# Ledger of designs, part 15: VH-VL binders against q96il0

Target 1, 167 residues: q96il0
Amino acid sequence: APERGAERRDTAPSGVSRFCPPRKSCHDWIGPPDKYSNLRPVHFYIPENESPLEQKLRKLRQETQEWNQQFWANQNLTFSKEKEEFIHSRLKTKGLGLRTESGQKATLNAEEMADFYKEFLSKNFQKHMYYNRDWYKRNFAITFFMGKVALERIWNKLKQKQKKRSN

## First folded at step 12 (VH-VL)

Design K39
Fold by ESMFold2, look of step 12:
Structure K39 (fold): chain C 167 residues (1-167), chain A 120 residues (1-120), chain B 108 residues (1-108)
Amino acid sequence: as target 1 above (167 residues)
Amino acid sequence: QIQLVQSGAEVKKPGASVKVSCKASGYTFTEYYISWVRQAPGQGLEWMGWISAYEGYTNYAQKLQGRVTMTTDTSTSTAYMELRSLRSDDTAVYYCARDQSYLPRGHDYWGQGTLVTVSS
Amino acid sequence: QAVLTQPPSVSVSPGQTASITCSGDKLGDRFAYWYQQKPGQSPVLVMYEDSERPSGIPERFSASNSGNTATLTISGTQAMDEADYYCQAWSSSRAYVVFGGGTKLTVL
């Protein structure tokens, strides 16, 4: 079966659903799974009185989401391509066609596929270690800014309570 | 001492290819993308593409798609950019520059540039 | 793709405040970056993440980014600030880097 453009991340048209988030939503919301990464994007709310810290946090979260979707889209594409390549190579070694007499794609059983899964995990071990390092660093930065925003909001509310007592 | 040291100037004929190297030192190579940026004489900066270090994933500028190949060698902390089917309008200074893969801090270190001249 | 538009030149007298703009659709939704390039030299990062200044960049450099416009501001402009200035942003999904066309700052 030929590869279709649904797995191409840099030239693909819209391919899951044609939906738009609400134009003036007051909340972050989660969209449908991206067809390349299979991750659900967060569509971030932009309040009219967003502070500079809140803007920075939102931009950092958006950038991190884009980075994460790029990584998993690449990994899913690589996994699918190498899986099919492995199946085709093993079928050819056994003298079998790529399709059954009924037209279905010929496959390998779970025991035969175990060699592929072990090799793929070993080959990609360092990529996932670097991904985990970067994911940890990104989440630490995001958590740090979330804390700063929370403190800013508490500070603003305390100033408002001071004003009410003086009225 | 963070450094990006590029290979020397090249003179090429139209139709040839060129491969420019960018040797990184003084930092963790796998934490950065490497962008390649060129600048024709008297012109602005033109982004060519980027490569994620250890992973090897690339994105190329659309007008260069099919003519450019970017690679890395993590054992030597070196990035490479190869441009094929050279034309006279590919004459430019070619820069490599790093950008963090986990924080959006910009291209904070640049190579010294490599002049590639394409002339008949 | 996003397009970043800069004026081709800006002229100021020494001591004046220079303002260099960078326009792009919804640019304020993304981080903006600024680079200085003097003749015969590699670009130097002078502002990042909209308004952050790298160490070693003088305090007279500042920047902002909102709506469709990022602005680099140089107060107390000196002759040594004469250079080309480029803005930069990432496209959506971080697939592409976009540079502005550049602005030549002349100090007369």
Scores: ipSAE 0.433, ipTM 0.747, lowest interface PAE 2.6, mean pLDDT 84
Fold by ESMFold2, fold request of step 13:
Structure K39 (fold): chain C 167 residues (1-167), chain A 120 residues (1-120), chain B 108 residues (1-108)
Amino acid sequence: as target 1 above (167 residues)
Amino acid sequence: QIQLVQSGAEVKKPGASVKVSCKASGYTFTEYYISWVRQAPGQGLEWMGWISAYEGYTNYAQKLQGRVTMTTDTSTSTAYMELRSLRSDDTAVYYCARDQSYLPRGHDYWGQGTLVTVSS
Amino acid sequence: QAVLTQPPSVSVSPGQTASITCSGDKLGDRFAYWYQQKPGQSPVLVMYEDSERPSGIPERFSASNSGNTATLTISGTQAMDEADYYCQAWSSSRAYVVFGGGTKLTVL
């Protein structure tokens, strides 16, 4: 039945003031979209007995998330500023005011705005290539530490088994 | 050999501006943020801001917002810090320092420092 | 910006263990970094990512970070370790860098 097959997780509220993260949780969870980056932050669980390797992995993942949020917040700001400057420059060139007769902020038609989008993408291409380079390097480092944590957990399980058999 | 070489000492009057350069060599400039940190005589380290070498994005200390501009020139691997409307309490040694963009290991290399003296 | 608090000074005898603290709200949730600065010189990174030691830094330097406090520990303290020490962290958004006020280590 459709009721039993429905995934309520996909319909969870976002950006609502009613959302309150659990004060204490035993799992990572995803919060509402950040106002400036539009990214949903992961709130990392800190277990009671976290090893030094596990702590380092969690902090690396947290810092990478914050780095990513900062990049996209800056990109969103740059996009908005350059869009406004482009519109103002084109309106001034055409001898038009910054506001319509109704007082609304004047803008350009879709064809004129396409020129902005193309220019913005071209101008920012190299910045995105460097971002992608750093994104892959960060994910490689995180994957490396995930491997180290996995091996540590296997080793600890073997030590527990060895200890029980020696008694 | 990794180096951050800064421009020479400057003496300025109140109300003037100063622009300090920091030329990087021996590493991939675009893999690092550049922080600017100053130290007044006998005082501790004061962070001024950072700039992403490849994006050109900046974040400035709130105390200095509106008076400081940081830029980079990727073609010369050089970072710049301009401080405007100088006051006597801006007298300090100004350092540039790098921090790795993809695996931040702290400010592992620092410039030699640039003394800026503001006096009238 | 957020505040990292360090004691203004710490004194130790040669050969003894020095501990320099750095306190900040939930500092243990962030990576902490430590710098050494001798008179007339640029700062030198001595610890990074809470407890990692750069190449060239003696093994007598160690560090930890938990709760609200990071601690730099120098065992077998030598006269050459006399310097100012600064802790550092990034803000939670990586928007800014925070330095502690510094601690003058005196070896006497």
Scores: ipSAE 0.433, ipTM 0.747, lowest interface PAE 2.6, mean pLDDT 84
Fold by OpenDDE, fold request of step 13:
Structure K39 (fold): chain C 167 residues (1-167), chain A 120 residues (1-120), chain B 108 residues (1-108)
Amino acid sequence: as target 1 above (167 residues)
Amino acid sequence: QIQLVQSGAEVKKPGASVKVSCKASGYTFTEYYISWVRQAPGQGLEWMGWISAYEGYTNYAQKLQGRVTMTTDTSTSTAYMELRSLRSDDTAVYYCARDQSYLPRGHDYWGQGTLVTVSS
Amino acid sequence: QAVLTQPPSVSVSPGQTASITCSGDKLGDRFAYWYQQKPGQSPVLVMYEDSERPSGIPERFSASNSGNTATLTISGTQAMDEADYYCQAWSSSRAYVVFGGGTKLTVL
């Protein structure tokens, strides 16, 4: 029995954006699209006097970004893998090789591929529902903390103005 | 109720392999990652790796690279951890733990642990 | 690998406030998680995302993060709180998890 080669299950691509913003930047930076997720990472600015609330907001944003990156990277990989398996399976069923006589990769027609897309979407429907739910939850939390940070900043500005008036 | 139920204690000889199972229940298995953590007697927690239950993507601790294999069976909602080439220093309680979805975040649910003893 | 540093032990009298610190360079960028482990038991998540408390965890447990230091605080420490406490974080660069060395909390 041929030893089914341990398919190197590709380690989840560490989407370490090699993009490094300038050290003196006081702004968020957007990196190039990630190779796996196709999402553009944001490098968040860290203020010198970052408050605990600002830090929490930043962490939430970072984590949500990473969550999105990981989700879509995984989805794209899964999609690509399942697509290839589908193509191979269908070609095999047709008695066709994986390569044409010209040496090109054999492909399926649009109708056959439509079946794949329908099946893939159906299979992943629940996963996408949960993703959407969690996406809303995360963004709601971020928005909530954005509001808190905004209030904190207003309060701090008011206190500073009062202190300047008292001196 | 969410539960992770692990296989029973194992006694192995050096050089042998052990495979620990972790059966998940009470939640959608495919939405979460499973991490494996071990604890040698009187020592701290050591992260071994994680697996995505749905995709089967894995990430292993560098120290265990090449010796550990994590797998899942979605039909039975069971995660497996195989450790090969066992040594005496692999004697530990092995835990499976549920991670939050799509990220190796905090472990909110833990298995009861599986004692693996490696003795000559 | 990122290292999380905890004091090996902390001792408190009943009713006093216990504070356990966890220091690491990544804690400024990542959430800290805290686990309680009693002898012969599995770890239990007691705090998540720096300062959030899971359901079923007593209100006397709190946590905070300032810079690269996470702190678990147990107010009104009880004898039942005697346990090992571990901080945990993860790294996005390699998607690996790291635990602190653990802190033994003794209630005297």
Scores: ipSAE 0.626, ipTM 0.838, lowest interface PAE 0.8, mean pLDDT 89
Fold by ESMFold2, fold request of step 13:
Structure K39 (fold): chain C 167 residues (1-167), chain A 120 residues (1-120), chain B 108 residues (1-108)
Amino acid sequence: as target 1 above (167 residues)
Amino acid sequence: QIQLVQSGAEVKKPGASVKVSCKASGYTFTEYYISWVRQAPGQGLEWMGWISAYEGYTNYAQKLQGRVTMTTDTSTSTAYMELRSLRSDDTAVYYCARDQSYLPRGHDYWGQGTLVTVSS
Amino acid sequence: QAVLTQPPSVSVSPGQTASITCSGDKLGDRFAYWYQQKPGQSPVLVMYEDSERPSGIPERFSASNSGNTATLTISGTQAMDEADYYCQAWSSSRAYVVFGGGTKLTVL
C-alpha cells in the first residue's frame, strides 16, 4: 500500500561542513542561526532502519555540532565581555562616563577599537589553535566513519547481488 | 603512563572552603576536559562540573552553582576544584576524571579520590 | 536536568549472564557509557560509545543502547565482576554529564 507520510524536502546544508550519511534519499536540514553561537544547526535525519555503524556516524556528527556551537557561544560571550571591559577601562583613563550626555553608550574611536581587536586576537590565539586542532581531528574521524559506512553499503549490495545470482 | 594524582584528604569545619588539586601526567592536557565527580559515603556518583583545559570554560551542576569554582593551570597540567560554604552533606570522596575534548570516549582515567570530611 | 534510572541491585549466579539497564528519555539518541566501581576504588570505564569496549576489558562485557534504554551485559559472570555499575550520558546540549544512580551486581 502507498505511504502518505510527510517526506522531508531535499535540502543541502549551507555554510556547514560536508557531512551527509551515505543513503540515497536521506537528507539533513539546516536551521536558522543559533542565537548564541551564530552557527546554523544541521537537523540530522534518522532513517527508519539505521545500521549500528550509521547510528554511530550520526551521533558523532550531532555531538560535534553541539561541541562547535558550545565553543562559539562561549567565545561570543567572551568577546562581548572583554570588549565592554576594554571600553570601560579606556573611558575611565580618559575621565569619561560610560554614557554620553544623551544617554547613549559611550564608545571609542576606530583606532582605539583596533587596539582592542589586536589584543583580543593575541590573547585568544592559542585557544583558537587548540580549537582548530580539535576541529580537524573531529572532521578526520567523521570522514573515516563516512568511508566505513560507504564500504558497508557497497558490501551489502554485493552480498545481495551474489545471493540472487547463486539462487 | 597516564595518571591523575589528587591532593590529600582534608578535614574542614562547616562554612569553610576546600580546594582539591588534580595533577595530570602522561598525556596532552589540553586535549581533555576535566570533570569533578563526588561520592558521599555509601552513595552513588554525583557530577559536579567540568572544565575545558585549553578554553578555561566551565559548566557546573545547578545544585552547586555559586559554591564551586574550577580552574586549570596548563603550565603544570593541574586542575583545581574549590567548594565554598561547606556543609556536612558535602562530606564525600572527590574525584577528577578526564574526558577527551574531540572524540566521545567517556571518563577513561580517574584520580585516586580525595576524602573531604566536614565536621563540626 | 536529565535523569538516568538504574535498578538498585541485580543478582546472578556464577557463569550466568547479568543484565543491567539504564533508562532515560531518548537515551538511544545519545552515546551511553558504563563504569565499574569496586569497594574503595575509583570507577573504571568498561564500555563507551554505546557498545565499544576499552582495551583491557574482558570480551564478556558488552552493551547496547536503543530507544530509552541502554543495557550492560556481562556473560559468564565471575566473582570478580561483583561491583557497582554506573551508566553515564551527556546532556543534549553537551553542557552536563549525567550519571545513573548505580546498580550493585551481586554474584551468588
Scores: ipSAE 0.483, ipTM 0.771, lowest interface PAE 2.2, mean pLDDT 84

Design K39
Fold by OpenDDE, fold request of step 13:
Structure K39 (fold): chain C 167 residues (1-167), chain A 120 residues (1-120), chain B 108 residues (1-108)
Amino acid sequence: as target 1 above (167 residues)
Amino acid sequence: QIQLVQSGAEVKKPGASVKVSCKASGYTFTEYYISWVRQAPGQGLEWMGWISAYEGYTNYAQKLQGRVTMTTDTSTSTAYMELRSLRSDDTAVYYCARDQSYLPRGHDYWGQGTLVTVSS
Amino acid sequence: QAVLTQPPSVSVSPGQTASITCSGDKLGDRFAYWYQQKPGQSPVLVMYEDSERPSGIPERFSASNSGNTATLTISGTQAMDEADYYCQAWSSSRAYVVFGGGTKLTVL
């Protein structure tokens, strides 16, 4: 029995965006779309006097971004793989080669591809539901901490004004 | 209640392989990743790798690459870790642990551990 | 490889405050997690995301992160808190997990 080679289920490499913002930047930067996820990474600004709440918010945002990047990178990889397998399987069933007489990659018609998309969406429905649920949870947490940071900044500004009036 | 139940202790000879199982219950198995962590006697925790329960994506510690294989069976909610070409320094308690899906975050639930002894 | 450094041991008297540090170059950008391990038992998550406490963990447990140093604090330390404590973080570059070397907390 031929040893079914353990298909190295290659995880999509976590594409660290090579985009480096200018060192003197005081704001967040948006990089080009990642080649795997197609999402634009955000490079978060780190204040010199970052508060613990600001740090927590930044970490939450960063982690959520990485979560999104990883999810979509994996999803795109899975989609591409399954699409290719579907095409190959259908072509084989039709007795067609993988290449046309002109040497181009053989493709399926729009109707056959529609079946693939339907099946893919159906198969991944639960995964997308979980993604959406977690997306909301993460974004609610981020929004909550954004509110806390905003309040902290207001309070710090008020304290500074009081100190200036007392001197 | 969420539980991870591991297979029993194993005694192996050098060069042999061991396969440890981790059966999950009390939660949706496919929503989480499983990490494997080992601990040699009197030593600290060493991360071995993780697997996505649903997709079967894996990431292994560089030190163990080529010798370790992680798998899941979604029908039985069971994770497996196989370690090949066993050495004396592979003697350890092996733990499975649950972590959040898509990212290797903190491990909120742990198995009871499986002692693997490698002796001549 | 990213390394998390912990003191090998910390001693505290009952009722006093214990502090365990974990230092690493990635802790400024990543969340720290803390585990308690008693002899012959599996690790238990005691703190997550730098400062969050799981349900069932006593309020005397707290944690913080400042710069590249995470700190686990146990106020009013009890004899039952004697254990090994491990910090943990993960790296985005390879999506790998790293543990600290562990700290043995002794309650004298």
Scores: ipSAE 0.570, ipTM 0.824, lowest interface PAE 0.9, mean pLDDT 89
Fold by OpenDDE, fold request of step 13:
Structure K39 (fold): chain C 167 residues (1-167), chain A 120 residues (1-120), chain B 108 residues (1-108)
Amino acid sequence: as target 1 above (167 residues)
Amino acid sequence: QIQLVQSGAEVKKPGASVKVSCKASGYTFTEYYISWVRQAPGQGLEWMGWISAYEGYTNYAQKLQGRVTMTTDTSTSTAYMELRSLRSDDTAVYYCARDQSYLPRGHDYWGQGTLVTVSS
Amino acid sequence: QAVLTQPPSVSVSPGQTASITCSGDKLGDRFAYWYQQKPGQSPVLVMYEDSERPSGIPERFSASNSGNTATLTISGTQAMDEADYYCQAWSSSRAYVVFGGGTKLTVL
């Protein structure tokens, strides 16, 4: 059995979005879609008086974003690679070249490509299941901390109002 | 109980390669990542890289780029770390550790460590 | 590479509070993790996500993060707490894991 060379599945470069929001911005910014993941990165605003709870929420959001970015970047890379391999293999089997007589890339028909998509989805089914599970876990955690931060902010506002009434 | 069991100590000559194994048990191997960390005698912890157990994605420390290869065998729930072109400064205890997701989180479980000695 | 800086050693008397700091660029943007390592043993996770304590870790262990500095606090330090402590964080640069240089805690 030919030793299937451990194909170095290179991770997609973690494309830190080069988008830098204006330094004086007090808002979250949404960057352009990343070239690998096609996800729009969010640049989270950091308040001057960020509470530990707000910081934790921000970190969770940021981590989740990066997780998503990396996942989809890798998925898109894998998809593109496997698609190309499938096309090449199928063309070879048909005795067709990789290029048409006009010099264009040879393409497969929609039916043949449907087989690829089905196979790809089947192969990656478990991966998607894990992704979905983790996605829910992360988003539930974020939502939970959003609630906590909201409560903290309410409490702080109430305390400030009480202090103003006592003065 | 979650366990990471590593292969035994190795003695190698300079220029040789070493392959350390880390067998995982007590959890779904494919749901987690494995990180490799080494510690030279009397030194701190040095991160070597991580591998996704399911996808086989890898990320290596720049210092070790080209010399290290991490692999997994999902059928045996075993992670492998191969270090090539060994040098005396590669003498260390090598640890495998469990990590979560594509982003390194805290390593909640560690192997017992594998001493690799590189001597002439 | 991002560098996490720890004091090389901290000494504390039994029953007193020990504090170990870990400073690094952008540590305020990333979670800090703390490990305890006793001689001849593997590291043990003692704190995660800046301030969360794993099950089985004594309540005397706590951690916080302020700005770019994480702090591990051990209240009522016991002789058994003598160990090397390492902070760890994720670096946005190529998704690297970075460890601090370690702090030797001595209980005098």
Scores: ipSAE 0.599, ipTM 0.836, lowest interface PAE 0.9, mean pLDDT 89

